# VHH binders against q9xw16: the designs that were tried, part 181

Target 1, 132 residues: q9xw16
Amino acid sequence: MSGWNAYIDTMTAAAPSIKRCAIVGAADGSVWARTEADNVFKASEEELKTFVALFNDVTQVPAKGADIEGVHYVVPRTEESLIFGKKENTGFFAVKTKSAVLIAVYEGPNEVAAQVRKAVESMQTYLNNAGY
Short names: E, the ipSAE of ESMFold2; O, the ipSAE of OpenDDE; V2, 0.75 times the mean of E and O plus 0.25 times the DockQ between their complexes.

## First folded at step 15 (VHH)

Design wc52 (framework vhh_gocatamig_d2; at its last look DockQ between E and O 0.89; V2 from the best seeds 0.80)
Fold by OpenDDE, look of step 16:
Structure wc52 (fold): chain B 132 residues (1-132), chain A 120 residues (1-120)
Amino acid sequence: as target 1 above (132 residues)
Amino acid sequence: EVQLVESGGGLVQPGGSLTLSCAASGFTFDDYALAWYRQAPGKKRELVAGIGSGGDTVYADSVKGRFTISRDNAKNSVYLQMNSLRAEDTAVYYCAAPKEPPEGYGFDYWGQGTLVTVSS
């Protein structure tokens, strides 16, 4: 678990606009690591179980949106291993690896989203190459 | 080429109403969520309302209960009904759409905008 916290730190360092972040099991939404202290990622595992299941058919997500931490986001579009959403000046990026889902919730103007996507996709690539 | 053309802006008194329209083209409209943004002078552009391809909606807290976003897929159009307008609603309003894969990080395409001025 401590090793996964390092990946949380890497993503948050790469994109300062990330407020909360989590690494969860792709199969069941179990939390492997998450931001804590002043930036606690607060999604329940029950909610995360529902969220990770969205990746079973990402094509339907833009029609219904996505919920994280009790907040509903509009989902502009999706990719096979990528779901992102927007609400006011906040949003999220979620990417799926072989065995995990990386979730980053960010805050800021629309332009900061590009850096957040890059951060989570970089981690996605790293973890995939590492077999995770 | 993606095109978003807003209309319906204008001058209105506080408490008044406006309906903004956006005609979209150049992408698979029915597959994507659409949004309205606004930018007031000296402020960052902010998401006012979003609507999923299935009709789910998201609103900024400042406009909840006053604004309604809707879409007509047959017309490739998205609308923003604005009621009980306030001076702080004064801004250029932009219709927004995502880029198609693989690029994009949210709502990446914007129209030229339509000015809404709320003033007594």
Scores: ipSAE 0.912, ipTM 0.955, lowest interface PAE 0.5, mean pLDDT 95
Fold by ESMFold2-Fast, scan of step 15:
Structure wc52 (fold): chain B 132 residues (1-132), chain A 120 residues (1-120)
Amino acid sequence: as target 1 above (132 residues)
Amino acid sequence: EVQLVESGGGLVQPGGSLTLSCAASGFTFDDYALAWYRQAPGKKRELVAGIGSGGDTVYADSVKGRFTISRDNAKNSVYLQMNSLRAEDTAVYYCAAPKEPPEGYGFDYWGQGTLVTVSS
């Protein structure tokens, strides 16, 4: 939906170190909105369907890692509605709401990661309060 | 409190090998991924290898095929086998572990580090 692009813009403005991000359906991984052009989020819908299914049991994820945009990440640990991963100088945060999963890919050290996590969790709270 | 103690660093000639060891305590070792980071002079710290709780691995492209990360849950230890070492591998190497909820952004606990120098 075109309205969903405003949330992408809000997250990217709050954490400029986000390189690519997307909002996808929690049930099927369908893309609702994503960054485009030079910052295009490149995951296929089949990969996203596999990824969102990880939220069915987050405790299994640190054992296997996670794939996003064809890149395999080690997952240090998870929380009930949060998966995050690391590879080289890149990482991601993914959070689940009632109806959506927000995924943000970033580059940088832990100080950058802290800002990205804050932006993603703020949007998670907003969408949950809005009934999504 | 989380404790990470690295060992195995030293001076080695190009083409040589070293094994780094990390003894970990103070957290639920078996449930978490562990990692090796390095910091070369003039560079930022980078993740060179990571190992998940089930043994899946990731490597930086620069070390893929040369370095192998492994873990021994009975000993609460993580290892980095480094083969075919290059001058560019010269760095302080850090063992790293995640923080427990509610804080953390990746691998947030690091040990003191062990120096690896690759030179002729």
Scores: ipSAE 0.739, ipTM 0.878, lowest interface PAE 1.0, mean pLDDT 89
Fold by ESMFold2, look of step 16:
Structure wc52 (fold): chain B 132 residues (1-132), chain A 120 residues (1-120)
Amino acid sequence: as target 1 above (132 residues)
Amino acid sequence: EVQLVESGGGLVQPGGSLTLSCAASGFTFDDYALAWYRQAPGKKRELVAGIGSGGDTVYADSVKGRFTISRDNAKNSVYLQMNSLRAEDTAVYYCAAPKEPPEGYGFDYWGQGTLVTVSS
């Protein structure tokens, strides 16, 4: 049992359109917590290691896109601690904290995406202030 | 002022082809991905194709193999080559771009659209 599961619950409660999400280590992509059961976050350890390494140079990410759960997304743009992507009616937001990367996968239009971004950035701020 | 101006729509027979163009201005075109969306009558808008700043692409499953997105950074333009058109492709097609940091949530700027009608 992980104490990090409460943060998963907080994000999914704040943005119900989140279908799956995870908290992973920024250095290696190791899973600290994730959604489970019928909506399990299914990214492999190898995929997550590759994904978190994108934050080593976010300026290159819009050129090549990003993969999560075997799905390839176009990345419209980035910020130093933010990567987000789009594929059909789905997308993801990922933010980096001092120690972790928060990943949320959602379905819906841009209006839904705003709620998801707010949820992950609020948690990013909280974890950074707590030293993570 | 950000502007996205679509052109190239029209009436075409099933099996035909069209090329859509989008001229963009008012933002740092080279740094961003761009996209084409479409909205058929009575349906929700859907992402058709996206192209990364370095040419990486994504496509909706319904158009894969028939449509090709491309970009010309020197002209600040993005294109959609549509081949093997079907009646289901009838829609208004929109060019889309992200807002500059720190705002936005995806592809947030939209043009006025260009109508594509596929019928006999």
Scores: ipSAE 0.622, ipTM 0.854, lowest interface PAE 1.5, mean pLDDT 90
ESMFold2 (binder alone), look of step 16: mean pLDDT 79; pTM 0.786

Design wc53 (framework vhh_gocatamig_d2)
Fold by ESMFold2-Fast, scan of step 15:
Structure wc53 (fold): chain B 132 residues (1-132), chain A 120 residues (1-120)
Amino acid sequence: as target 1 above (132 residues)
Amino acid sequence: EVQLVESGGGLVQPGGSLTLSCAASGFTFDDYALAWYRQAPGKKRELVAGIGSGGDTVYAESVKGRFTISRDNAKNSVYLQMNSLRAEDTAVYYCAAPKEPPEGYGFDYWGQGTLVTVSS
């Protein structure tokens, strides 16, 4: 797998409640790294291409929700470089950097979500500073 | 000051129906999704149904096909129509809304709740 797996490991170490995550190209949704084995991130190429295109206009996303791993999430609201969703006891945070989109799927209440958001945003800052 | 006030709960027999209402104030919620959560005795709160600003919906698998969430922006209200009620639907039901940017982790504001008891 790629050296990008080190960033996946960093995020999951910072927020152990992350069940699955991936780093994908912002332009095309191509997978740079993802969690694997029992925690494999299962999104198709078509789904990821559609998902990263949501960042072209995040204001439209709360109206129609978002799909990740074949699961449809309600999107409560968005920020310029952040989309987050909820369904049952699961949720996700996705953030856009210059060249990438980071997606983390988690399970748990808002206290867990806070840890996951912090981990994802910390990595977003790191990658932006590294030119990605 | 954000306020969410639920109503419509009560005792109903299995197979019956109830409509829950949520009146919201203190924020512009037309651009936000809204949700219904529930908490059964001894269990954690779970998202039962959510509705996006454009009417997009999600449902917990256990209620899919039986519950319908809807919204009326002119009345600042969210509704949950519950049909074919079962004993396992017994819970306190909460209306929920997100915090405004830059804070928030999902649905962060919750009302006081309304009790639904399904029993013969």
Scores: ipSAE 0.731, ipTM 0.876, lowest interface PAE 1.0, mean pLDDT 89

Design wc54 (framework vhh_gocatamig_d2)
Fold by ESMFold2-Fast, scan of step 15:
Structure wc54 (fold): chain B 132 residues (1-132), chain A 120 residues (1-120)
Amino acid sequence: as target 1 above (132 residues)
Amino acid sequence: EVQLVESGGGLVQPGGSLTLSCAASGFTFDDYALAWYRQAPGKKRELVAGIGSGGDTVYRDSVKGRFTISRDNAKNSVYLQMNSLRAEDTAVYYCAAPKEPPEGYGFDYWGQGTLVTVSS
């Protein structure tokens, strides 16, 4: 669906270190849009359902980490609508809006994570303002 | 004010072992994950190992099976046990902690570092 795919394109253009990303339903983890082809986001429906449920109580997440695309990440800490994780040279940012969860997986040194967070939070603000 | 103080670095022969220690203060230690990073001369800083508030761990592939990260919440301390050390492990090792909300993007506070040199 081109509507939601445009937001994927916007995020990946804003932060070149984003390798894969998706916009999923906050209630069930259903995929609304994701990167495709050489950058396909490869999370199963079961994994995404589990992942979005983490936002029901983010305070528990740093104790056990989080799994995305079969990769286990340590979660340093969380915020009310933000979960982020690290592993080796990779990381992710996930933010919750009213109706959606945005997930961006990036690659690069810890220093590049700031740009990825900025891109994801800008889209979070945009979607919340649009009523999603 | 967050402070991270590393110790335990030194010169060791290939195949040897070292234990690095990090004493942390000025933040909610028990609720956050901590990590060890390293930086070799002319290279960027890289994540070596991380440990969650509940003891969940992640490791860089090149150190998995050789290094073990652990924590002692009663002492506000994080440790890195390094076994079977290789020349490529030579680096300054940094203990790292996340910034408090709303700042930060990972592990954002680092200590001063402790030098590990693996050489004959």
Scores: ipSAE 0.659, ipTM 0.853, lowest interface PAE 1.3, mean pLDDT 89

Design wc55 (framework vhh_gocatamig_d2)
Fold by ESMFold2-Fast, scan of step 15:
Structure wc55 (fold): chain B 132 residues (1-132), chain A 120 residues (1-120)
Amino acid sequence: as target 1 above (132 residues)
Amino acid sequence: EVQLVESGGGLVQPGGSLTLSCAASGFTFDDYALAWYRQAPGKKRELVAGIGSGGDTIYMDSVKGRFTISRDNAKNSVYLQMNSLRAEDTAVYYCAAPKEPPEGYGFDYWGQGTLVTVSS
């Protein structure tokens, strides 16, 4: 179960400020790949199923926020295929492709957030072009 | 363009209370989450409290139970009620809003800030 792990490695190499990340199925939140060991992405499959369902209507998300790894984030706003959240010194970016959702959790200020957003959007473009 | 104007800062004694206000303009206020950040002397800026477009809230652990964020969509305003103030709450407090699509990384527009000093 190494193929998808290469994409995790590509994202973390592009944005070293990413603390944990995962690639999950857009339909059900099933984990395709995630960071492991000391950087294990700890979201349950039930939480991920709830999370990916947010992409069915992103306009509702800023009203309620989002939960990742048992942490509740405020969601400042959304875009058609992008949800991002903030909580203290942490944040996340999540982007949807045809078949997948990419989630990256990071720590740091806006310049760090910009690097993380760029990395996940680059991977989103790559996967969409590859038919995922 | 987005404008955020804070007010309500001042000098208070430990255990006192203050209410900060932020008047927002230049964007669709009702659709956005808004936040309060602070920066203490010699420290980095930190997210104190956030409020979603539907009233969902978050707080940093050290202010939970003492601070309350609220919003009034009819007045395009967000508030931070600060109770049981401590010396460690001394900081410049900033109202913050997200940038409009397709740009933005969180809360990227900041007001000018209002100084809160907790001292005897």
Scores: ipSAE 0.722, ipTM 0.877, lowest interface PAE 1.1, mean pLDDT 89

Design wc56 (framework vhh_gocatamig_d2)
Fold by ESMFold2-Fast, scan of step 15:
Structure wc56 (fold): chain B 132 residues (1-132), chain A 120 residues (1-120)
Amino acid sequence: as target 1 above (132 residues)
Amino acid sequence: EVQLVESGGGLVQPGGSLTLSCAASGFTFDDYALAWYRQAPGKKRELVAGIGSGGDTTYMDSVKGRFTISRDNAKNSVYLQMNSLRAEDTAVYYCAAPKEPPEGYGFDYWGQGTLVTVSS
């Protein structure tokens, strides 16, 4: 695809409570697309390399938490291709596909979190089916 | 079936201390993070403190340095030590735990809550 920003737009349209999100390479954390302007996703390249490496052994993540955009999140639990975290009224969902990691940061209660999880999992399925 | 039972709430004067306890059952306690939330009258529920399976912690900014979350895996319990209490800390405090896979969005199971009132 020539325009990965279209996938960012699709996710934020599906879950308006997503404040910032990104699609990054699963192997190296390289940014393929991210929200910009007033909702710019501000993770450094080094932070993203560290973050995607968490998917090599998700079982260790609840013990130490995860950092996104310089914010430390407690991670309640993980699944094979899913990491999610909480900090005050904010949270994130990150899912791994064959070649990518999708990260969505949101604000709001569990009802909002449910919508965000559904949006990122829907995109995860789409990208896996597209060979990514 | 997940059960979370809070205790330790009560009436305390400003500057006082309380320790809240939560007894948990019905899930794999040692593998999961646990949290304390609170909801003040007329306000939204907020995450006060969280503790990971390895003891990693997070705190709401307004309680950092005053509150300490801890866990005892042998007793399946999580605690919140509250020092230097303020009127603004008055709330119902809830112990919270995540749902088992494949569902869940954060801390999805809640106890009944324990009331903390800080007043003279």
Scores: ipSAE 0.692, ipTM 0.854, lowest interface PAE 1.1, mean pLDDT 89

Design wc57 (framework vhh_gocatamig_d2)
Fold by ESMFold2-Fast, scan of step 15:
Structure wc57 (fold): chain B 132 residues (1-132), chain A 120 residues (1-120)
Amino acid sequence: as target 1 above (132 residues)
Amino acid sequence: EVQLVESGGGLVQPGGSLTLSCAASGFTFDDYALGWYRQAPGKKRELVAGIGSGGDTVYMDSVKGRFTISRDNAKNSVYLQMNSLRAEDTAVYYCAAPKEPPEGYGFDYWGQGTLVTVSS
């Protein structure tokens, strides 16, 4: 898990507005790595199982929204391997790789969101190329 | 291409009500969520309310129970019913829609805004 923490650090360094993030198993939502301490990612095991299952049919997600850390987000739209949501000044990007889902919760306007999306998609590409 | 036109803003006294309307043109929005943002002087823009394609809603905590977002897909319109207005609700209100794939970061198209002033 400590090895996976290096990827968490890479994403947060690339987009400092990421407040909390995690790398979880795509099949079951099991946590591989997440931010801890003052920035602990607090999603429950059941919430993560529900969340990763959204990637089985992303077209249904804008109708119902998504829950992360007990917070309900409106989902404006989705892409094949990308779900993003908004609430107040916060948002998230979640991307699916072959065997993982990366989730990043951030705070800030759309200019900040652009940096967060870029960081998450860069990591998605890296992990897919590494066989994850 | 995409146009979002807000209306319904104005001056209202504390405790009053306003209904904001947004007419969207240049696209079909049945498959997308729509939102209302606001920006008060000296503050950042923030999502006040959002409504999903199936009617799922989200509200900022300070307006929950007072504001109601709704949509009319036949008219390509989204509405914000604002009740029990407070001085802190004074802001420019923006209707918002997402950009089409593969770009976008949330609600990326915004209208020109409509000013809501709550004062005596």
Scores: ipSAE 0.697, ipTM 0.868, lowest interface PAE 1.2, mean pLDDT 89

Design wc58 (framework vhh_gocatamig_d2)
Fold by ESMFold2-Fast, scan of step 15:
Structure wc58 (fold): chain B 132 residues (1-132), chain A 120 residues (1-120)
Amino acid sequence: as target 1 above (132 residues)
Amino acid sequence: EVQLVESGGGLVQPGGSLTLSCAASGFTFDDYALSWYRQAPGKKRELVAGIGSGGDTVYMDSVKGRFTISRDNAKNSVYLQMNSLRAEDTAVYYCAAPKEPPEGYGFDYWGQGTLVTVSS
């Protein structure tokens, strides 16, 4: 099975510091694709439903933070279609397209965070251009 | 009914070139991203190149500078121009279009594939 899994593979190849990632539906948080096996993305359906709803008003998110895979992240700031969080030496970038939300969890310093952001934003552009 | 039909595969020597074509029907072609994947025996199917509805492209690192993906919306076709071919490029190449959200895992439309063999 390939489906959206190939887009996961593309993102992880572009930024090897991505530990786990997923592509989920923007309306309901349903999982379209995620990393598997030793790198399985373990967020529950209910957690993802809550998470994608944050994009309805990103300006409120820095005050509350965000939960991914049962881990609470501090969200320093948001942009219209971007939420990112930090927790010690880990972090995530999440970007919204027309129909999807891409989530990538990484470990490492600011240099690797920049690479991860570039990878998810490149995929965001690709999917938006596709009408997704 | 969505249909994708690949052509252009064959046997070529290292350093040679091939152009793969994918003819698409049964959907609003102009609105979709189209992709080329490949699968070698015993390997996972992997994304080689993709092109968005607006023409933006994505490539696997090992083919950047050698492969070029393009589309012709008037002909409902996607192309993969492969230059400087290597033995490791040997695989069955597939054309793919994602199904519309909110479908889950494994929802791409696939062609039948076209075999590319690079050997001397």
Scores: ipSAE 0.005, ipTM 0.148, lowest interface PAE 14.5, mean pLDDT 80

Design wc59 (framework vhh_gocatamig_d2; at its last look DockQ between E and O 0.93; V2 from the best seeds 0.82)
Fold by ESMFold2-Fast, scan of step 15:
Structure wc59 (fold): chain B 132 residues (1-132), chain A 120 residues (1-120)
Amino acid sequence: as target 1 above (132 residues)
Amino acid sequence: EVQLVESGGGLVQPGGSLTLSCAASGFTFDDYAMAWYRQAPGKKRELVAGIGSGGDTVYMDSVKGRFTISRDNAKNSVYLQMNSLRAEDTAVYYCAAPKEPPEGYGFDYWGQGTLVTVSS
């Protein structure tokens, strides 16, 4: 809950181009923490449940794309524990840990995307090592 | 080596139509999404349209309903049908593809571009 918000702050400090992000349960998409106020992460529980289920078979995702916050993204490709998407000047990175999925929505070109990917993958490694 | 070769650009009148083609090689085309970007003078590159490996599409809001992206996996080709062209659509159009794992952040390979000019 409250402790998980510190990880949101860490990711947004590491990559200031992250507009909104969340940490959700891998099994059900339940929100553990998210950005709030002017940068509130707006995905519904139903959308998040559908989204985290994509990690059950990431190879199918580039065929259909992905929806986050009611926005449909084309998914260029995936990796075992990574889904990323693009639309206009926006994109997202989502990574799965043992118990969580980290989702970060950003604005900017591929140079910005590189910073965002680094931030979410660093947190993914940290949480996996912590047993999450 | 990834190769993306665009064609079909040119000068067209406002309200006209144009079809862009992209021939792709050097990667597993069928497994990846493909995209069209554009860049107008003095502006940043914008994702105009994207198409997933199974035909899922995404469009920039200002072109939705006017542009149609399609792909032909047998020919390793991507197309952009542009209808009802406006002066603001004037740009160099780029075909784009993702890098293979573990590298990449989106659509990271780009073609040489094809110029589309919409003027009277």
Scores: ipSAE 0.769, ipTM 0.894, lowest interface PAE 0.9, mean pLDDT 90
Fold by ESMFold2, look of step 16:
Structure wc59 (fold): chain B 132 residues (1-132), chain A 120 residues (1-120)
Amino acid sequence: as target 1 above (132 residues)
Amino acid sequence: EVQLVESGGGLVQPGGSLTLSCAASGFTFDDYAMAWYRQAPGKKRELVAGIGSGGDTVYMDSVKGRFTISRDNAKNSVYLQMNSLRAEDTAVYYCAAPKEPPEGYGFDYWGQGTLVTVSS
């Protein structure tokens, strides 16, 4: 788990608009790594357990939205392994791998959001290919 | 082809009310969230309110309690009821929808907009 922080660094370097992010276990929401210090990813373990369970049926998520770090987001639509949400000038992208969920919270317009999505999906592909 | 057509904008006095409407077509409206954005003169476009496919809502802080987003799935329409209008609400208002999978990054389609001017 000590090496997981490098993946956090890779995603934040690839998309500087990411303000906070985390890698959590897909089964239970346990935190494998997260941004720390002045931009701590603050979601509770219970919130994360609820969040990762949304991937059990992503088609139901746009109806009720999603919560991360105590913030409620509208979810425009989903894909099998992708949930994203919007709130004011902020948003998140979350992708599921074999074993984990990658969550990135960002600020900015759609142009910035495209960079964030690319960063998390690139990492999703990498971890899936590595068996995670 | 996705089409979003806004209506209901106009000139309104401070403290007044206005209802914006958006007719949507070209996608499975019932499955997706919808949103209203606005762009004030010289400012960036901002998300005013969003409504989930099941009616769940989010609002920007400055409009919460004054604006109400709603939808009518039978009419493929979304509405923004704007009460207690202020000069700061002056903007072009855009109805917005997500792109179909696998494309998109949020609310990626906008209509042409409807102008709301709040002035005495």
Scores: ipSAE 0.664, ipTM 0.872, lowest interface PAE 1.4, mean pLDDT 91
Fold by OpenDDE, look of step 16:
Structure wc59 (fold): chain B 132 residues (1-132), chain A 120 residues (1-120)
Amino acid sequence: as target 1 above (132 residues)
Amino acid sequence: EVQLVESGGGLVQPGGSLTLSCAASGFTFDDYAMAWYRQAPGKKRELVAGIGSGGDTVYMDSVKGRFTISRDNAKNSVYLQMNSLRAEDTAVYYCAAPKEPPEGYGFDYWGQGTLVTVSS
């Protein structure tokens, strides 16, 4: 788990608007790493299990939205390995790698979302290349 | 070309009601969530309400119980019913849609907006 924390730090450093972040197993939603201390990622195991399963058919997600940390987000659209959502001045990006799902919850005006997406997709690329 | 055309804005007294409409075109409307944003003078544009393609909804806290977002996929339209309007609801309201893949990070297309002024 300690090794995965470095990737959490990398994403949060790359996008300061990220408030909470987690790396979870794509198969079962098990938490590999997450932000802690003042910014604890609080999604339950059951919720994460449900969330990662959304990637089995992303085409249905815009119809139903997505829940993270007990918060319901509207999902504008999806891509094969990308789900993002919005609520008020908050949102999330979730990307799927070979074996993991990276989740970043952010806060700010719309323009900050671009940086968040870039951060998680950069990590996605890195992890994919590393075999994860 | 994506087109979002808002209508229904105007001047209303506090406690009054308005219904905003948005006609959308140029993309696969039924596949995407839609949203209403607003921008008051000197403030950032903020998400007021969103509605998924299946009808799930999200609202900013200050409008919960007062505003209702809905959509009519047959008409490629999204609506915002605004009740119990307050002075702080005064803003330009924008209909919003996401960009189609691969671009975009939320609701990326905006209409020209419709002005809602709540004043006694």
Scores: ipSAE 0.914, ipTM 0.956, lowest interface PAE 0.5, mean pLDDT 95
ESMFold2 (binder alone), look of step 16: mean pLDDT 80; pTM 0.805

Design wc6 (framework vhh_gocatamig_d2)
Fold by ESMFold2-Fast, scan of step 15:
Structure wc6 (fold): chain B 132 residues (1-132), chain A 120 residues (1-120)
Amino acid sequence: as target 1 above (132 residues)
Amino acid sequence: EVQLVESGGGLVQPGGSLTLSCAASGFTFDDYALAWYRQAPGKKRELVAGIGEGGDTVYMDSVKGRFTISRDNAKNSVYLQMNSLRAEDTAVYYCAAPKEPPEGYGFDYWGQGTLVTVSS
């Protein structure tokens, strides 16, 4: 859906350190919207289906990590609807709403990560309130 | 009250090896992933290696195959075995741990660091 690209734009405007992001279906990992062109989010459909299934039991994720865009991340810990990971100077935050999973990949230190997490959680709240 | 204390740094020649140790206290060690970061002079701090609660590991591409991270839950310790050391590995190495929910952004607690110098 073309309207979903507006939410991608809102998140990247709120946290310019987001390098790539996507909004995908919580049930199947189908892409609703993602960054494109120079900032293309390049996860395969198979990878995204596997990734969204992690939210069925987040407590298992720190034991095995998570894969996004063919990159393996260590997951330090999880929260009920939040998975985050780290590799080198990059990281991601992923949050689940009623119907969607928001994924944002960023680069930078903890100060940058804080801004990214805030942007992703703000969008999570908005979408949940909108029934998504 | 999370405390991370690193040891094992020192001077080593190119091609040599060192083992870094980190003693952790003040949190439920077994429940968390742990990491080693490094910061070279004039450079940003970067994640060298991480190990999950179940033993899953991640490595910086430039150290993969040369460094091995491991943990000993009975001793509340994490280790970094560094082999085939290069001049570009010269840095202060930090042990790191996450904050407990709902705070935190990755690995948010760091120790004081231990200096590794690779020089002839």
Scores: ipSAE 0.630, ipTM 0.840, lowest interface PAE 1.6, mean pLDDT 88

